# VH-VL binders against Uncharacterized protein C1F7.10, part 3

Target 1, 238 residues: Uncharacterized protein C1F7.10, of Schizosaccharomyces pombe (q09921)
Amino acid sequence: MIRILVINPNSTVQMTESVKSVLDDCTPPNVQLEYLTCPPEGPKAIECVSDGVRSAAVLMKYFEDHPPQVDAFLVSCYSDHPLVTTLRETYRKPCTGIMQASILTALSLGRKVSVVTTTKRYEPLLTDGIHAMGISDSVFAGIASTGLAPLELDSKPRAEVDALLARTALRAVNEMGADVICLGCAGMTHMAHVLEKAVGPNIPIIDGTKAGVELLASLVRMNLFTSKQGVYQAVGSD

## First folded at step 14 (VH-VL; from G1 with heavy chain S105T)

Design H4
Fold by ESMFold2, fold request of step 17:
Structure H4 (fold): chain C 238 residues (1-238), chain A 124 residues (1-124), chain B 107 residues (1-107)
Amino acid sequence: as target 1 above (238 residues)
Amino acid sequence: QMQLVQSGAEVKKPGASVKLSCKASGYTFTSYWMHWVRQAPGQRLEWMGEIDPSGGSTYYNEKFKSRVTITVDKSASTAYMELSSLRSEDTAVYYCARGGWDFWTQYLTPFDYWGQGTLVTVSS
Amino acid sequence: NFMLTQPPSVSVSPGKTARITCRGDNIGSKSVHWYQQRPGQAPVLVMYYDSDRPSGIPERFSGSNSGNTATLTISGVEAGDEADYYCQVWDSSTDHVFGTGTKVTVL
């Protein structure tokens, strides 16, 4: 069994359960998923850079006291979260985040990737996170959002939200030049079918949580590991 | 449609306890967090704590942590806040308010619905 | 502890623009929410995530947030806008924090 630790880096248990409900239906063969919620002293949400830093610090202390016995780590936060690189420094086992996994998967399939999300507040933040991976606008078509405020999304009928997301995905393809789409949120797998129906059979739609699990399982099966030459060699091992 | 209805005004002596209720209707009670916020006369709003009704997890403002208890009755869609060892400074209007986290962004939501408020007067 | 300060009052003539500031150290990194409270009533959400307007709030309400200052702007002010206004953030160390409040008076 390949054991993958899926880490919710905030302390909100319900957010972990939301991701679990998505992944339980699609766990690959010979993979066992273990779930961790950041301890209660960590932040309830990750809304700025310093929240991510505090979250990573709490989790690294937790791992010091509770050494993980797993084959790989998945950080379940659609962002440039510092836990990813911190785990890579600390452990030899493979580690990635759902944002990173979704983009890498998309660029194995298409020439220009767009991220679709439900709120414009994420557009600058997600763009910066993707650029921090070294991904340029030559292969990144940008972020497409419905532009609706999050509370409006909660108050609207599901069919109306689905129609807005479908139109947004079509804009990403027809106006922004994307030929592959990533879902820009943890746990939006239910929306993948809406987008697939909207853009048709020629545009891949990537769920970052599923992509992360599959990527890590593949790395473990290939006996690959986090490089311990250079930047990641300075800290103790797995 | 959507309502948060709070229990009636209370008059208490210093050292007593008070338990306030907030009955929710018009939405799925366990899908949102319930918060308690108070306002002393002429003062700013002050967050006291919250509960996630689905799992029962609570978070409290450090100022009140030793004296406040927040609970729910899921079958009645009702949240409760108990404040013990009352002082005259606890004289305030106490509000329940709906909040939580946004599934789409995983950010915490603002307080988008409020109860009518319950006046608690602490005097000798 | 994260602190939010607001001017205690703002006076504005009908039809003009009111600007209500909320100051906090690096508040630009936080999501700022705004509440309107009329006398004897519960607060009402009028702006959230800096600049998102809840359903039913007129377009003349807008918000911004950068650096150490968030601002709620009410253009075309009407008598019904006379109220107390509070900013609010969630800070992962201090939790939910409200500003000191601003009384908007429409003359």
Scores: ipSAE 0.582, ipTM 0.845, lowest interface PAE 2.2, mean pLDDT 90
Fold by OpenDDE, fold request of step 17:
Structure H4 (fold): chain C 238 residues (1-238), chain A 124 residues (1-124), chain B 107 residues (1-107)
Amino acid sequence: as target 1 above (238 residues)
Amino acid sequence: QMQLVQSGAEVKKPGASVKLSCKASGYTFTSYWMHWVRQAPGQRLEWMGEIDPSGGSTYYNEKFKSRVTITVDKSASTAYMELSSLRSEDTAVYYCARGGWDFWTQYLTPFDYWGQGTLVTVSS
Amino acid sequence: NFMLTQPPSVSVSPGKTARITCRGDNIGSKSVHWYQQRPGQAPVLVMYYDSDRPSGIPERFSGSNSGNTATLTISGVEAGDEADYYCQVWDSSTDHVFGTGTKVTVL
């Protein structure tokens, strides 16, 4: 049995439940998922780099008091969250974020990757995170934002929301030149289906939460571990 | 049509408590957070606290934490805000407002729907 | 405590452009929202996440956020735009914070 700890770096429990609702229905064989919500001392949301640093600190302290008994870590925040790097430094166990997992998965499937998300506010952060992975603009097609207003995903008619998502996905493909699309979110099965229907059967749509679980499971099965020669050379506790 | 309908104006003495209500309609009550914001005459908007109706979790402005209690009745799609130990400075219009978080970015959302407001007057 | 500062008032002639600023330390790292409040009414969301416009809000409204200043811009100002405007952010230490408010007067 492969045990993966899915970490919500926000202290908002509902965000954990959202991810759980997606992953519990698609957990691979011989994989057990455990979920952790950031302790209340952490921020209830992460809207800047400093929030991420705060949440990472809180969670790392938590792990000192509660040593994790898992085989891998998944950070379920679609960003270059500092917790990913910190966990990789601290432990030998494989660790990835859902953004990183989605991008790496996409790169195994195509040569031009676009991320679809909601607000333009998010684009600089995502772009920076992807570039930090060493991915150049020759491979990264850019971010396509839907422009959906806050909470409109639930308040607008379903057909209207789906239409907007479809248009955004098509823009990523037809205008930005993407041949693979990543969902810039913490897992939404319905959204993936809407995008798939819009762009057709030749464009893969990647959910980072699903990709993360599969990637980590594969790493564990291959008996691989985080490198301790280089940036993550700190002595691991496991 | 989404609406937040608040209870009527209140007149209270110093030291008393007031409990306001906010009835939600036109959307799934438990899918969104409810916030309380007040505005004293000629003053800025001031956030008081929030509640997630689904789990009952609350967050309060530190300024009011010792005196404010936010609750919900899910069966009635109604949020409540009780403010105790009232002072003259608590004289204000109190608003309920819908908020939450973005499922994509996990950012908190702005307050997109507001109640009509409830005037609370604290006077000896 | 995190604070947001706005000019107390902005006067503008009809058809001209009004710019309302919201100043805060490193506010460019935060998502800024804007609310319009007409006299005797509840606030209305007019801008979110710096520059996104809610449905129903005219294209005359735009927003920007950089450094220590966020700006709400209203082009082609109309009489109906006369109102108080508040910026708002979420801060991990102080939670939701509103600006001091700006009264926009249409001359």
Scores: ipSAE 0.888, ipTM 0.933, lowest interface PAE 0.5, mean pLDDT 94
Fold by OpenDDE, look of step 14:
Structure H4 (fold): chain C 238 residues (1-238), chain A 124 residues (1-124), chain B 107 residues (1-107)
Amino acid sequence: as target 1 above (238 residues)
Amino acid sequence: QMQLVQSGAEVKKPGASVKLSCKASGYTFTSYWMHWVRQAPGQRLEWMGEIDPSGGSTYYNEKFKSRVTITVDKSASTAYMELSSLRSEDTAVYYCARGGWDFWTQYLTPFDYWGQGTLVTVSS
Amino acid sequence: NFMLTQPPSVSVSPGKTARITCRGDNIGSKSVHWYQQRPGQAPVLVMYYDSDRPSGIPERFSGSNSGNTATLTISGVEAGDEADYYCQVWDSSTDHVFGTGTKVTVL
């Protein structure tokens, strides 16, 4: 049995439950998912880089007092969250974020990847995160956002929201040249279906949470581990 | 269609407690957080705390943490705020307001709906 | 403690433009929301996430946020715009914080 710890870097339990509701229905064979919500000392949301840093610090402290007994770590935040790199530095166990997992999965399926999201505010952060992976613009088509703010998602008719999602997906494909689209948020399951319908059967739509679990499971099955040579050489533990 | 209806005005003595209610309608009560915000006469808005009705998780302003308790009755779609050890400085209009977090971005949302407010007067 | 500072008052003639500032350290990295409060009434959300307007809010209202200053701009000011305006942010250390408030007077 492969044990994967799914970490919500937010201290909001409900966010964990949201992710859990998605992943529990699609857990791979011989995989057991465990869930961890950031302790209450951490931020209840992550809306800036400093929030992420605080979150990571709280969680790493938590792991000192509560050594994780799992085979892999999944950070369920669609960003270049510092917890990912910190866990890789600290442990030999495979670790990835849902953003990284979605991108790597996408690159296994196509040559030009776009990320579809809702708010434009998220675009710079995501772009920076993807570039931090060492991914060039030759394979990264960019971020396509609907321009919808959270309040608009709630207040606008569902049909209108879906139409905007569809247009955004088509923009990613037809204008940005994407042949694979990533969705990183577990809350966007419905969005994935809308996008699939819009872009047609030739464009894979990737959920980062699902991709993360599958990727980590595969790494564990292959008996692979985080490199302890180079950037992650500082600390090694199982 | 969405409404937050608060309980009536209160007059209390110093040292007493007050419990206010906020009844929600027109939306799924457990899908949003309920906040309490107060405003003393001629003063700024002041956030007191919040509750997630679905799980009961609460967060409080440190200033009020020792004296405030926020609860919900999901069956009645009603949030409550109890403030103890009342002081004259607690004289204010108290608002409930809908907030929460966005499932798509996980960002916290603004307070998009407010109750009509409840005046609490603390006097000897 | 994170704090938001607003000018106490802004006076504007009808048809002119009012600008209400909200200052905070690195406020540009935060999402700023704005509330309008008329006398004797509850606050009303008029701007959120820096520049997004809720349904029903006129296009005369716009918002920006950069550096240490967020700004609510009301063009073509009308008598009905006379109110107190509050900016608000969420901070991981202090939670929800409101500005000091600005009284907008239409001359």
Scores: ipSAE 0.827, ipTM 0.917, lowest interface PAE 0.6, mean pLDDT 94
Fold by OpenDDE, fold request of step 17:
Structure H4 (fold): chain C 238 residues (1-238), chain A 124 residues (1-124), chain B 107 residues (1-107)
Amino acid sequence: as target 1 above (238 residues)
Amino acid sequence: QMQLVQSGAEVKKPGASVKLSCKASGYTFTSYWMHWVRQAPGQRLEWMGEIDPSGGSTYYNEKFKSRVTITVDKSASTAYMELSSLRSEDTAVYYCARGGWDFWTQYLTPFDYWGQGTLVTVSS
Amino acid sequence: NFMLTQPPSVSVSPGKTARITCRGDNIGSKSVHWYQQRPGQAPVLVMYYDSDRPSGIPERFSGSNSGNTATLTISGVEAGDEADYYCQVWDSSTDHVFGTGTKVTVL
């Protein structure tokens, strides 16, 4: 049995529940998922780099007091969250974020990757995070924002939301040149279907949370571990 | 259509408590957070606190933390705000407002729906 | 304790452009929302995440955020735009914070 700890770096429980509601129904064979919400000392949301740093510090302290008994870590925040790097430094266990997992998965499937998100506010952070992975604009098509207003996913008629998603997906493909599209978070099964319908059967749509679980499971099955030479050369505790 | 309907105006004496209600309709009550914001006459909006109706988690402005209690009745899709030890400076219009978090970014959302407001007058 | 400061008032002639500023320490690192409040009414969301418009808000409303200043811009100002405007952010230490508010008067 492969045990993966799915970490919500926010202290908001509902964000954990949203991921859990999706993953519990599609957990790979011989994989057991455990979920952790950031302790209440951490921020209830992460809207800037400093929030991420604070979150990471709280969680790393938590792990000192509560040594994780898992085989891998998934950070369920679609960003270049510092917790990913700190976990890789601290442990030998495989660790990835859902953004990284989605991008790596996408690059296994195509040559031009676009990420669909909601607000333009998020685009610079995502772009920077993806570039930080060493991915150039030759393979990164950019971020396509839907422009959905806050809470409109549930407030607006479904057909209208779907239409907007479809337009955004088509923009990513037809204007940005994407041949693979990444979605930013778990629990978007319907959203994925809408995008798939819009862009056609030849363009994969990737859920980063699902991709993360599968990637980590594969790494564990291969008996691989985080490198302890280079940037993660700090002595691991596991 | 989404609506937040608040209870009627209140007149209280200093030292008393007031409990306001906010009835939500037109959306899934437990899928969004409910905030309370007040506005004294001629003053700015002031955030008081929030509640996640799903789990009951609350956060309060430190200014009010010792005096404010926010609760919900899920069966009635109603949020409540109780403010104790009332002072004259608590005279204000109190609003409930819907918020939450963005599923895509996990950012907190702005307040997109507001109640009509409830005037609370504290007078000796 | 995070604070937001707005000018108390902005006067503008019909058809001209009004700019309402919201200042905060490194506010550019935060998502700024804007609310319009007409006399005797509840606030209405008019801008979110710096520059996104809710449905029903005219394109003549726009927003920006950089450095220490966020700005709500109203082009082609109409009489109906006369209202109080509040900026708002979330801060991990202070939680939700509103600006001091700006009264926009259409001359």
Scores: ipSAE 0.884, ipTM 0.929, lowest interface PAE 0.6, mean pLDDT 94

Design H4
Fold by ESMFold2, fold request of step 17:
Structure H4 (fold): chain C 238 residues (1-238), chain A 124 residues (1-124), chain B 107 residues (1-107)
Amino acid sequence: as target 1 above (238 residues)
Amino acid sequence: QMQLVQSGAEVKKPGASVKLSCKASGYTFTSYWMHWVRQAPGQRLEWMGEIDPSGGSTYYNEKFKSRVTITVDKSASTAYMELSSLRSEDTAVYYCARGGWDFWTQYLTPFDYWGQGTLVTVSS
Amino acid sequence: NFMLTQPPSVSVSPGKTARITCRGDNIGSKSVHWYQQRPGQAPVLVMYYDSDRPSGIPERFSGSNSGNTATLTISGVEAGDEADYYCQVWDSSTDHVFGTGTKVTVL
């Protein structure tokens, strides 16, 4: 039984429950998912770099007091969250984030990856996070969003939002040159369905939450581990 | 039509408590968080705390944490705020406001709808 | 803790532009929201996430945020814009913080 800890790095339990609702239907065989919401003293949202740093600090303190008994770690935040590299530095067991997992999976399948999101506000953050992985524009087609403001998305009927998502996915393929698409949010099976219908059967659509679980499970099955040569050489409670 | 309708004005003595209500209509009550914000005469708005009606989770401003309790009655689509050990400086208009977190951005939302406000006067 | 400071008052002639500033240390890394409050009334959201305009707010309202200053700009000011304006931020250490408020007077 492979035990993967799915970590919501903010303290909002509803965001953890959203991810759980998706993953319960697609957990691989012989994998058990465990879920952790950042303790209440952590930030209830992560809206800037310092929030991410505080989130990581609270979680690392929590792990000092509650040593994790799992085989791998998945950080469920579609961003360049510092917990990923902190966990790699601390533990030998595999660790990744859902953004990183989605991009690595996409680059195994296509030549130019685009991330499709709902709001334009998210585009600069996602772009910077992907560039921080060392992913260049030679294989990254960019971020495509509907461009709607967040409260505007909330007030519109779902059918109108879905139509805009479908058109955005088509723009990523037809105008930006993407041949593989990553979902730019955590755990949304409905969004994947909308995009699949829009772009047709020849364009893979990657859900980073599912990709993260499968990637970590495969690394554990292969008996692979976080490198302890170089910048991750520190060893925690492994 | 979205509405937040608050209970009427209250006059209290120091040391008493007050429990204010905020009835929501025109949206799914458990899909948004309810916040309480106060405004003393001539002063800025001050956030007191919030509740997620779906699970009952609360967050409080440290300034009020020992004296404030926020609750909900889901069947009545109503949020409550109780402030105990009242002092004269608690004289203010108290607002309820709708907010929460946005699934798409995963950021906290601004307060997009507000109740009409409830004046609480604390005097001897 | 995180603090937001606004000028107490701004006077502007009808048809001109009002600029309402909100200062905070590194506020450019935060999402800034703005509320309009007329005398005796509840606040109304007029700008959020720095520069996003809610439905029903005229295009002459705009916002920006960089460095240590966020700004709400009202072009073509009308008598009906006379109100108090508050900026607001969520900060993970201080939680929700409102600015000191700015009274906009249309003369």
Scores: ipSAE 0.517, ipTM 0.834, lowest interface PAE 3.0, mean pLDDT 90
Fold by ESMFold2, fold request of step 17:
Structure H4 (fold): chain C 238 residues (1-238), chain A 124 residues (1-124), chain B 107 residues (1-107)
Amino acid sequence: as target 1 above (238 residues)
Amino acid sequence: QMQLVQSGAEVKKPGASVKLSCKASGYTFTSYWMHWVRQAPGQRLEWMGEIDPSGGSTYYNEKFKSRVTITVDKSASTAYMELSSLRSEDTAVYYCARGGWDFWTQYLTPFDYWGQGTLVTVSS
Amino acid sequence: NFMLTQPPSVSVSPGKTARITCRGDNIGSKSVHWYQQRPGQAPVLVMYYDSDRPSGIPERFSGSNSGNTATLTISGVEAGDEADYYCQVWDSSTDHVFGTGTKVTVL
């Protein structure tokens, strides 16, 4: 049984429950998912770089006190979260984040990947995070956002939000040159279906949470591990 | 129509407790956090704490943590705030306000709806 | 602790532009929200995430946020804009913080 720890790096329990509700229905065979919400002293949201640093510090302290008994780690935050590299430095077992997993999966399937999301405010942080992976614009088509702010999303009928998402996905394909799309959020069954219907059967739509679980499971099955030669080599391990 | 309706004004003596209510309508109560914010006469707004009605998790401003309790009754779509050991400095208008988080970005949302406010007067 | 400071008052003639500043250390990395409070009334959200306008707020309201200063701008000021204005952020160490408030007077 492959045990994967799915980590919500913020302290908001309902965000963990949202991911759990999706993944529990589609967990691969011979995989057991365990879920962790950042302890309460951590930030309730990750909205800037310093929030990520504080979140990682709280979680690394937690793991010092509660050594994980798992085969792999998935950081469930669609961002360049420092917990990913910190876990890689600390543990030999595989670790990735849902943003990273979505992009790597997309580049196995298509020539140019776009991320579809809602608010334009998120675009600069996402772009920087993807570039930090060493992913150039030669294979990254950019972020396509609806431009809706959160309060607009809440106040608008679902059909209107779905239509905007559909148009945004079509723009990513037809104008930005994407042939594979990543969802710019934690998994959501409805949103994936909206995008699939909009762009048709020839464009893969990738949910980074599901992709992360499958990628980590495959790495464990292949007996692969986090490199301990170079920057992830832990100093003084016994 | 979305509304937050608060309980009426109260007059209390020092050392007493007060429990205020905030009834929500026009939206799914458990999908948003409820916040309590106070304003002493002529002063700025001051956040006191919040509750996530779906699981009952609370967060409090350190200034009030020893004296404030925030609760919900999900079946009545009502939030409550109790402030104990009242002092004259607690004379203020107390507001409930709706906030939450955006599922897409996981960013916190602003306080987009406010109750009408409840005046609590603490006098000997 | 994260702190937000605003000028105590701004006077503006009808039809002119009011600019209300909100200062905080590296506030440009935060999402800034703005509330209008008329005398005896509850606050009303008038700007959020620095520059997003809620439904029902006139286009003459706009916002910006960079470095250590966020600004709410009201063009074509009308008598009905006379109110107290508060900025607000969430900070992961201090939680929700309101600014000191600015009274806008239309003269």
Scores: ipSAE 0.531, ipTM 0.846, lowest interface PAE 2.9, mean pLDDT 91

